# Ledger of designs, part 6: VHH binders against Type II nicking enzyme V.NaeI (vsr)

Target 1, 166 residues: Type II nicking enzyme V.NaeI (vsr), of Lentzea aerocolonigenes (Lechevalieria aerocolonigenes) (Saccharothrix aerocolonigenes) (p50186)
Amino acid sequence: MSDKSSRAAARARAHASGTYPAPLNAGRSRNMQANRRSGTKPEAALRSALFKLGYRYRKDFLLRLGDGVKVKPDIVFTARKVAVFIDGCFWHVCPDHGRQPTTNEWYWSPKLRRNVERDRTVNQSLTNAGWRVLRVWEHEELQDAVAAVVDTLHHLEHGFDTSAED

## First folded at step 19 (VHH)

Design j1 (from k4 with Y110V)
Fold by ESMFold2, last read:
Structure j1 (fold): chain B 166 residues (1-166), chain A 121 residues (1-121)
Amino acid sequence: as target 1 above (166 residues)
Amino acid sequence: DVQLVESGGGLVQAGGSLRLSCAASGFTFSEYYMYWGRQAPGKGREWVSDISYSGGSTYYASSVKGRFTISRDNAKNTLYLQMNNLKPEDTALYYCVKDTYYDSSGEVDVWGQGTQVTVSS
């Protein structure tokens, strides 16, 4: 399910063809991650931490929710109907680090607006379909993100054997 | 496999009207936002207008607002741009574009070949 390298290649080909321009302040999709010191992407770190705690989930699980809404959350608990998104600060315009690009604004300004609008539509569509939605910014500390997911799962269900803590 | 075929361009006098069409295939049209872009000769690209899945939300560049209307027919897999009160500065190659919502999917925007609009003074 770790086919992100093939997706990075697709983006590189689009840049070479001119169909997907790169704003100068966007760089790589995860290079605005201010709170990390590793090469591990936040979603991979969160997935690994949850797996070690005994949680099982789907990665890259496509949800079609009607009215044209489809999405692949970063982590999906299908039986519990919990969808977790790890939002890149650039792509989803986080309150703390979101900045409008100053290069290729013709492409990026409307693109980022559409992404924010679709974030809201996805959240509402998932909620209407009985899903609990958790969005975590890429800039958040790993252990805070883990705690948020565990708290969400704890409030929905009993019976997990997850007693290990710091 | 994604194909976007624009049509409806041509030569028109200033003040005139044109309607552009974009026939889409190779994807589930109703699952994507769509937009129009344009590029005048020797100039950079410009976003013109976009439209949500059902057409419930539309947005326009300030240079065309009030003159252009974007619409879509999901049953016919077709995107439209009605252009009224055309001006010489609207002269450009107009592109239909399949927009992509950022997530972990890796999909990228797809551009058609474009249709030429030339507005004479």
Scores: ipSAE 0.673, ipTM 0.903, lowest interface PAE 0.9, mean pLDDT 80
Fold by ESMFold2, last read:
Structure j1 (fold): chain B 166 residues (1-166), chain A 121 residues (1-121)
Amino acid sequence: as target 1 above (166 residues)
Amino acid sequence: DVQLVESGGGLVQAGGSLRLSCAASGFTFSEYYMYWGRQAPGKGREWVSDISYSGGSTYYASSVKGRFTISRDNAKNTLYLQMNNLKPEDTALYYCVKDTYYDSSGEVDVWGQGTQVTVSS
């Protein structure tokens, strides 16, 4: 099966075993709900839109950045060293929709704290390794996310196209 | 497969100490945050303490802060929990847990089978 299907299956097995408890109130955003009315995950929608515009990227590319930091961004432009993350509002505690869990707080409160801490560590490690990091919330409009990626790539292309250093 | 094997539990008198160990295999230990959980008889599970990749960041549940110390030895793939001044309320099955960062990898936490700690009053 595809990487996406394999990950979903692993998470479902962990949930069934009680090692990955589902939060009672995951804190869906208005944009997340709107985007997911069609059943399409935000990361899949962004990848599809970029592909249709002619961009090519990796979606299964693991980055090891030293000192124990590893990460698999949602979208990776390897040659241009651009890493794009679609942050789930619950998992990464977005300012608009993030909130303390109301059920299984024993698990989720420390889990979310650690995730936010690792977001910061990942960003710094990627930047130190010469990567451009884009983080967009899953609640953001698709076209805004596409524009952010394209703007970043356009800026980098100017650096490559005009720089004597390259 | 990922394996987490806890040891060091047992019977101890109140006020005593125990050191729990967790031998990890099947993954690159230094690339993961780790934590301890516990479950007292007839109670729900609770988080006890967690530790970052290198051990530079540690956190504790308020019920154990000042009495328990989490540590890790990345060269030996081992997680530790030093438990001092134990109380009957600390009686529980203690679990070593491989924590995962939520990214597109889809990795999920893995729990050991646990080691029993029983504190007599």
Scores: ipSAE 0.689, ipTM 0.899, lowest interface PAE 0.9, mean pLDDT 81

Design j3 (from k3 with Y102H)
Fold by OpenDDE, fold request of step 23:
Structure j3 (fold): chain B 166 residues (1-166), chain A 121 residues (1-121)
Amino acid sequence: as target 1 above (166 residues)
Amino acid sequence: DVQLVESGGGLVQAGGSLRLSCAASGFTFSEYYMYWGRQAPGKGREWVSDISYSGGSTYYASSVKGRFTISRDNAKNTLYLQMNNLKPEDTALYYCVKDTYHDSSGELDVWGQGTQVTVSS
């Protein structure tokens, strides 16, 4: 993982060169950074809660799928083939909180579109490979996220495959 | 080290065609979306076109739709932009760009040095 300082410097250079939009303010920058998949508060909370319930899982586990798609779900149950994603509202365009940026649209509009398209590709690839995909929004309550994961695992163990249509 | 080297730019008359190429190295090319950007004189950078991993999905800015075609050869680690019916307003430095996913450790898109396209009226 690149040092936080190194990342900040890289962003500053990208801002200066116009290859990456400068944040309008510090608050927006923080919000965008908080939407990172790895090490987010919601991610850590869900992992902790599941662990306390006795569940064991993999984090930062790279799945290499047969079609060449590579993905790192936030939580991976390898034996049961369940991949859990905690999606940021901004990057994954949550219907409740996701907003299309009104500034620097040249960058953000296609960027967000590509991200959403990648999600669909990943979901399809995982499904084709026999994985159950569960996506939780970062804004969802922890208890609801835990319940969703537990319910998914329970149904798989008891042969009740309720395929959640994404 | 990620490298993107654009080529194929030049001077062309309005209505003419050019084919840009981008030679990519230093990463697994097929695992990334790629896109073309451009910067016209006195203007900011703009998005032109992007392409998915396998090339199954392509998108275009409204200003180039129907005239430009993005493609890729993953075996050759090469991105292409076929530009037909070029207009003076297409005059710009064209950049090949390696896209990033937000979960890619906060990585930024990587831009090439660009190739100059000049369309005369």
Scores: ipSAE 0.811, ipTM 0.940, lowest interface PAE 0.6, mean pLDDT 89
Fold by ESMFold2, fold request of step 23:
Structure j3 (fold): chain B 166 residues (1-166), chain A 121 residues (1-121)
Amino acid sequence: as target 1 above (166 residues)
Amino acid sequence: DVQLVESGGGLVQAGGSLRLSCAASGFTFSEYYMYWGRQAPGKGREWVSDISYSGGSTYYASSVKGRFTISRDNAKNTLYLQMNNLKPEDTALYYCVKDTYHDSSGELDVWGQGTQVTVSS
């Protein structure tokens, strides 16, 4: 069972109660949202595609990286030390779709700044701990996201496999 | 069981100083950014200041910059706001807030009950 679907429901309840103000711009990409229209969130679509290709990973895997940094990447390959994030365009201020909020800006403007700053801190802490970090935007095509993950893993497999495949 | 308990508010003359404290429990304090918010009577909420994990990065609303200083003591699980040169416009209920990073955890911000600051002309 995935805590992410339970967390999405908790977020919706927080918005309804006024504890967690809803942004006017949800930040979902059209391409990843096409998979969501089929009832699948972008991270679930990527996980499913990778699983079908034979890859095995962890979800909901908490990493504590020292100096107060902790994070749950969307997909974790523990043995290979690869962490994959599917970044929402609103939450992580995508160059193409990111927007400054016009409602509840007292909350959202500093919140988005802090999230972007923490993206950088998380990336550096993971890299310092020997992890490969792959961030893909939710607006990217699913096939391109799959290819990026597979290419990253294939590079590491080539390093472990001393034989030339070609 | 996250708990945030603000203290240090009170009545003070304009030009005076107060130091707010927020005692945190039920979570690993050093793993979260923290911020202060405030709400004046009959007005909307306002972000005041925030601070990174170690305290190495701080930001302030323009209305308080140069007068307020945010700090934290991770060994004591305590967030602070030193407020100097207080103005009547600073009169508000001040909230300590546990800030969350947007990742797959889905954690939400948590607000304390607040401590009242009243600045007399």
Scores: ipSAE 0.707, ipTM 0.904, lowest interface PAE 0.9, mean pLDDT 82
Fold by OpenDDE, fold request of step 23:
Structure j3 (fold): chain B 166 residues (1-166), chain A 121 residues (1-121)
Amino acid sequence: as target 1 above (166 residues)
Amino acid sequence: DVQLVESGGGLVQAGGSLRLSCAASGFTFSEYYMYWGRQAPGKGREWVSDISYSGGSTYYASSVKGRFTISRDNAKNTLYLQMNNLKPEDTALYYCVKDTYHDSSGELDVWGQGTQVTVSS
């Protein structure tokens, strides 16, 4: 759904039907919203910073891999085959901030497990396809995220890319 | 439009078996995790089982583990749930669900209309 109003209506219906749990509080709602793949503050900041440094990349670029896996990294360097993800602490279960919900566990527990499993599948699929994968947590400082991307690109150019996540 | 049509439900005695099917259309079936949910009378919805893209990974709720088996045929766009050693507490409306991830730009899981399973004592 492309329309904000349509999305809000869909969520309202899902809440009413019990197919999607309502946010427990405003904090969780904000966290879930901030962890979207596009339009997040950390995503926009990293993209802007890299652009200012002269890097050119693709955003909202759908990768269709030979094994049937589809993925849309936050930042894609197509020529160098580097995929950058900015992972939300909640959705990707950050070791520092991630937690298992204690309410509506029927939904969230398997949901988060599947999401983390998908990350592993995506990483393996990208690696098999010759891509380098870099994942950055949303809680990381911008300068550290930029440094991680730049270092990855430099190592790749020198033939010693050790920054790919297995 | 995404469609999920469940079938195979019915009345069965305790200890009996049923096989549920879900016919999927309107999306690339193999690109999504699928799961079964259920809702018993007077209770909320609960997760039953899920399966990865190719079926390489399966998971089960503790209440059905060892009795239920989830599977899929991507060539037929069909999800299955084999239910053995059924118990009265398994009585519920069973739903086939297309899973979505948070990176789907606000997309929500899609639920079928459900198929009724009734287990008599």
Scores: ipSAE 0.806, ipTM 0.940, lowest interface PAE 0.6, mean pLDDT 89
Fold by ESMFold2, fold request of step 23:
Structure j3 (fold): chain B 166 residues (1-166), chain A 121 residues (1-121)
Amino acid sequence: as target 1 above (166 residues)
Amino acid sequence: DVQLVESGGGLVQAGGSLRLSCAASGFTFSEYYMYWGRQAPGKGREWVSDISYSGGSTYYASSVKGRFTISRDNAKNTLYLQMNNLKPEDTALYYCVKDTYHDSSGELDVWGQGTQVTVSS
């Protein structure tokens, strides 16, 4: 009887206060995520377009990069070491559609900051391991995303990298 | 199964210090950002501090910056919060939280049971 709290009591207190993850007003971004589901997912469309052009890649390829960094890029070209990510506008705070939440800021503001920081950590870890990283936003036109991937692969096949000129 | 068990709370005089610990199990601790939250009596929850995979990046709420220090020991699967110069307004139930990077996994943040900190004037 010396237990100060129990698992059930802690859960009940969290639910009564409405402070467990998923506050009462989750912000506008979850509604936008639900509306996005009404169309074809951008990653599936990009994969299909690249496959039809004759490209071959992995889509379930987990990379462990050390120091706790693990990722599953949306598209992986293993031989050329190219990792492609399709970033959701809310979760990765894109310039056009990213918005800081005005409701339940105590939870969402630090959450989104951590996501952006993890994006940078993932990019740096991949680059340090010899990978080329390409990030495209979910809002981009399919043909623009395809062109970006093809251009990235083209530059690597010609044996030069414009970043080396810095 | 994920477990987060906080300890180190108690009654302390204003100006005193406490060190909170959170023992983590059921997941690969080093692969997750971690954070502390708290809830004062009659108030909503508040984010307090968070820490990156290796501890190389830390952030603090303005109300605790300069007084609290978050740290982790990945070899011991333990998260810490050193609290110095405690004030009555720090009185709260303190929670250890496993943060989830948004990806295709759909994982949710996991909260511990909490440890009570009470600061007397």
Scores: ipSAE 0.605, ipTM 0.885, lowest interface PAE 1.0, mean pLDDT 79
Fold by ESMFold2, look of step 21:
Structure j3 (fold): chain B 166 residues (1-166), chain A 121 residues (1-121)
Amino acid sequence: as target 1 above (166 residues)
Amino acid sequence: DVQLVESGGGLVQAGGSLRLSCAASGFTFSEYYMYWGRQAPGKGREWVSDISYSGGSTYYASSVKGRFTISRDNAKNTLYLQMNNLKPEDTALYYCVKDTYHDSSGELDVWGQGTQVTVSS
């Protein structure tokens, strides 16, 4: 609570000082974060849907994967080692909605490139550590996202049981 | 508290070299990409170069590529910028910056106070 208020104040100071410039049409960027289906953020909607189906998970569970890689997936199934990310279209440059910035390019162009590179590094590091990684774009339909998670868990449960013969 | 302390700036003749250092503290240095920014007198800020966690990936602004080399020593929590063949256009306040991988945490990049580089003709 106070942390969120302090972060908002820090963002305002950074914007004023020019060290965290707004992306092109900052209002439209914030609108692109809106969950069209329910008016809530996509990760909250997916978490709620999975919870209602009887699934239990950790959220924002920190994983340290070595070589400087750390991440908090949006949903973590610890026993099954499944990490689920809900990727914002702007921040992670989705194929359908990603837009290269035209204002404040000095900051945003290298920032977005680094984010995409880190996404790839996180995926590889998680996979190397035995995690199944599922990335879902924020624009995807909720029921499709739910189905993808359930399919992933169902596959691993069957494969896990089969592979544990020795 | 995150602290970034740049050093190694100074006055140098065109064609000369300088090596900038940035001492980092208050965070696990090896867990962050780092970059250098600069601001020339009376001008806006610009990105100069960035470097990945271990130094495996490096990138440079076109204006400095082939002349500047970014590096890091994670054991010493230090970021470096080797600047060769300096030009008067490189005159600026150079900033060390902690790059934050965007997530829901709302973390912002952190900028140092800068070290002045002045290149005379």
Scores: ipSAE 0.655, ipTM 0.896, lowest interface PAE 1.0, mean pLDDT 81
Fold by OpenDDE, fold request of step 23:
Structure j3 (fold): chain B 166 residues (1-166), chain A 121 residues (1-121)
Amino acid sequence: as target 1 above (166 residues)
Amino acid sequence: DVQLVESGGGLVQAGGSLRLSCAASGFTFSEYYMYWGRQAPGKGREWVSDISYSGGSTYYASSVKGRFTISRDNAKNTLYLQMNNLKPEDTALYYCVKDTYHDSSGELDVWGQGTQVTVSS
């Protein structure tokens, strides 16, 4: 069974047992899908674009911070200590597309709250460890995401420290 | 394999107290948020309380706030739920749950088998 098939089966079982709510309503799913960058996952698109520009980075790189926090940013610039996250609008509750759950609130409300809290904890831990944190929303245009990363790197090279983006 | 084993449930009179425990194994306990859920007879599952990695943050459903206290001992890989001033409405199967950081992984929360709490009038 493909990994995808096994995951789908697991979700179906969880749904049947009531441990996982039914999929998000068709409207939210459509909005999430509509905001998906056409043809490529936002992470892959950004990585590819940066690579084409000559930037070298780490992916799937686990950062172990001094306070015991572990995090795996989507893109890591180790020498410059820049961590880039590409956040899903739903899971990370973006201002534009994130919505309060109206169904299965028992699950989603605390779930999303915990996710946002984790983001804050990670941001603070990275910042305390001297890392620059850059978070990009999945709905952002690729060129804007690239520009944000490039600008961040450029400022660090020239001794300009910009405030961490929460 | 992840295992969550709840204990401490039982029959108690209204106004009484119980302390639930959850023994966790098969994962690094301190790296996960944990929460309690419950399911009353004839009702759906509901969220009760959750706790952050170190226990620095705790949250409660409005129905249990001020009466229940969630805590954890990471050295013992154990989650707790102190339940005071119990009410008949608290009667349910209580579940210990390993939370997941949901992003793109599609990982699902892991639920224990539950421990029964019955509060008599």
Scores: ipSAE 0.802, ipTM 0.940, lowest interface PAE 0.6, mean pLDDT 89

Design j3 (from k3 with Y102H)
Fold by ESMFold2, look of step 19:
Structure j3 (fold): chain B 166 residues (1-166), chain A 121 residues (1-121)
Amino acid sequence: as target 1 above (166 residues)
Amino acid sequence: DVQLVESGGGLVQAGGSLRLSCAASGFTFSEYYMYWGRQAPGKGREWVSDISYSGGSTYYASSVKGRFTISRDNAKNTLYLQMNNLKPEDTALYYCVKDTYHDSSGELDVWGQGTQVTVSS
């Protein structure tokens, strides 16, 4: 079964059983839908654009980094050790669209704090293991996200060339 | 299957202590943050405390800070909550919860069935 349909079923079961509250900030989902012309999820659009430019990468590439840290970045360049994350504005509390929860605050406030803490832990663990980490918000325009990835890859390939020349 | 089995609840006098345990199975315990939640009679649910992968980071609700201590033993796949200086308002069904880091996996938190704590005045 597809990942989307399986996750939808799990959410429905959790809501029906009362063990998982309804999602907060329904406006975030509507806002993101209203702002995108394609209706395509940002990670899929970014992957497609990079593939068309000739880049090859992994998805679903699990990294275990020690001390319980495991992560599947949205895009992984294994040879170049670049990990790219497309962060949802709600789940990762972006500066522009992150909001303090007003519904089910007992659940969402500590949940979002833990997510932000884990973002930092993941970034540090990846950096310690020699990875360059790029985090891109889901609200960013596709062309800007593509440019950020390409610049990161080129900077790593050329950065040493400029170190001696200032 | 993921299973979380809480134990250690009971009836205790105000000022007393209890230690809750949560036996975890069906997943790699050390790869998840864990937390305790509770629900008092006639009230909504409340987050109580959470703990990071190794136990190096812990947080507490203001109502329990200084009285409750969360800990974990990754070798035994067990989460603990030491509850000291208990008050009647601590009376609740206490839940062990497997916390998920939101990412592409789409995993949801998993809640145990809970253990009852009753603090008489």
Scores: ipSAE 0.673, ipTM 0.896, lowest interface PAE 0.9, mean pLDDT 81
Fold by OpenDDE, look of step 21:
Structure j3 (fold): chain B 166 residues (1-166), chain A 121 residues (1-121)
Amino acid sequence: as target 1 above (166 residues)
Amino acid sequence: DVQLVESGGGLVQAGGSLRLSCAASGFTFSEYYMYWGRQAPGKGREWVSDISYSGGSTYYASSVKGRFTISRDNAKNTLYLQMNNLKPEDTALYYCVKDTYHDSSGELDVWGQGTQVTVSS
């Protein structure tokens, strides 16, 4: 059975047991599936674009931070200490597209809150460890996401990082 | 395999207290948020409380806020729920749950079997 099939079966069991809310519709299911950390369309696109520009990075790179936080950014520039996350609008509660589910609120409300809290914790931990954190929303245009990453890298290389002045 | 074993449930009179424990195994306990859920007879599942990795952040459902306290001992791989001033409406099967960041990876929350809490009037 493909990994995908096994996961689907696990979800079905969880749905049956009531431990995981069944998606109300195909749209929600897609949104929930779209934000897979690895191999998502936005992630792959950004990685490809950056690669074409000559940038080299690590994917699926586990960062163990000194405070015990463990995280795998979508894109890691190790030498420059830049961590890039591509956040799903649903899971990370995008200001523009993130919505609190109206069904199974017992599950989703605290779930999403915890996710956002984790994001903050990760951001702070990375920052404390000297990493620059970039979070790109999945809904952002590829060109904008690329520009944001490139701009960040450029500023770090040329010392225009205003954050060093504080 | 991930295991969560709840204990500490029982019959208690209204106004009484219970302390639930959840023994966790099969994963690095400190790397996960944990939460308590419950399901009362004839009702859906309800979120009760959650706790961050180190216990630095805790949250409670409005129905239990001020009465329940979630805590964890990462050295003992144990999650706790101190329940004070228990009410009949607190009667439920209480579940210990290992949270996931999000299920986009295919990882799902893991639920224990639950411990029964019954509060008599």
Scores: ipSAE 0.813, ipTM 0.937, lowest interface PAE 0.6, mean pLDDT 89

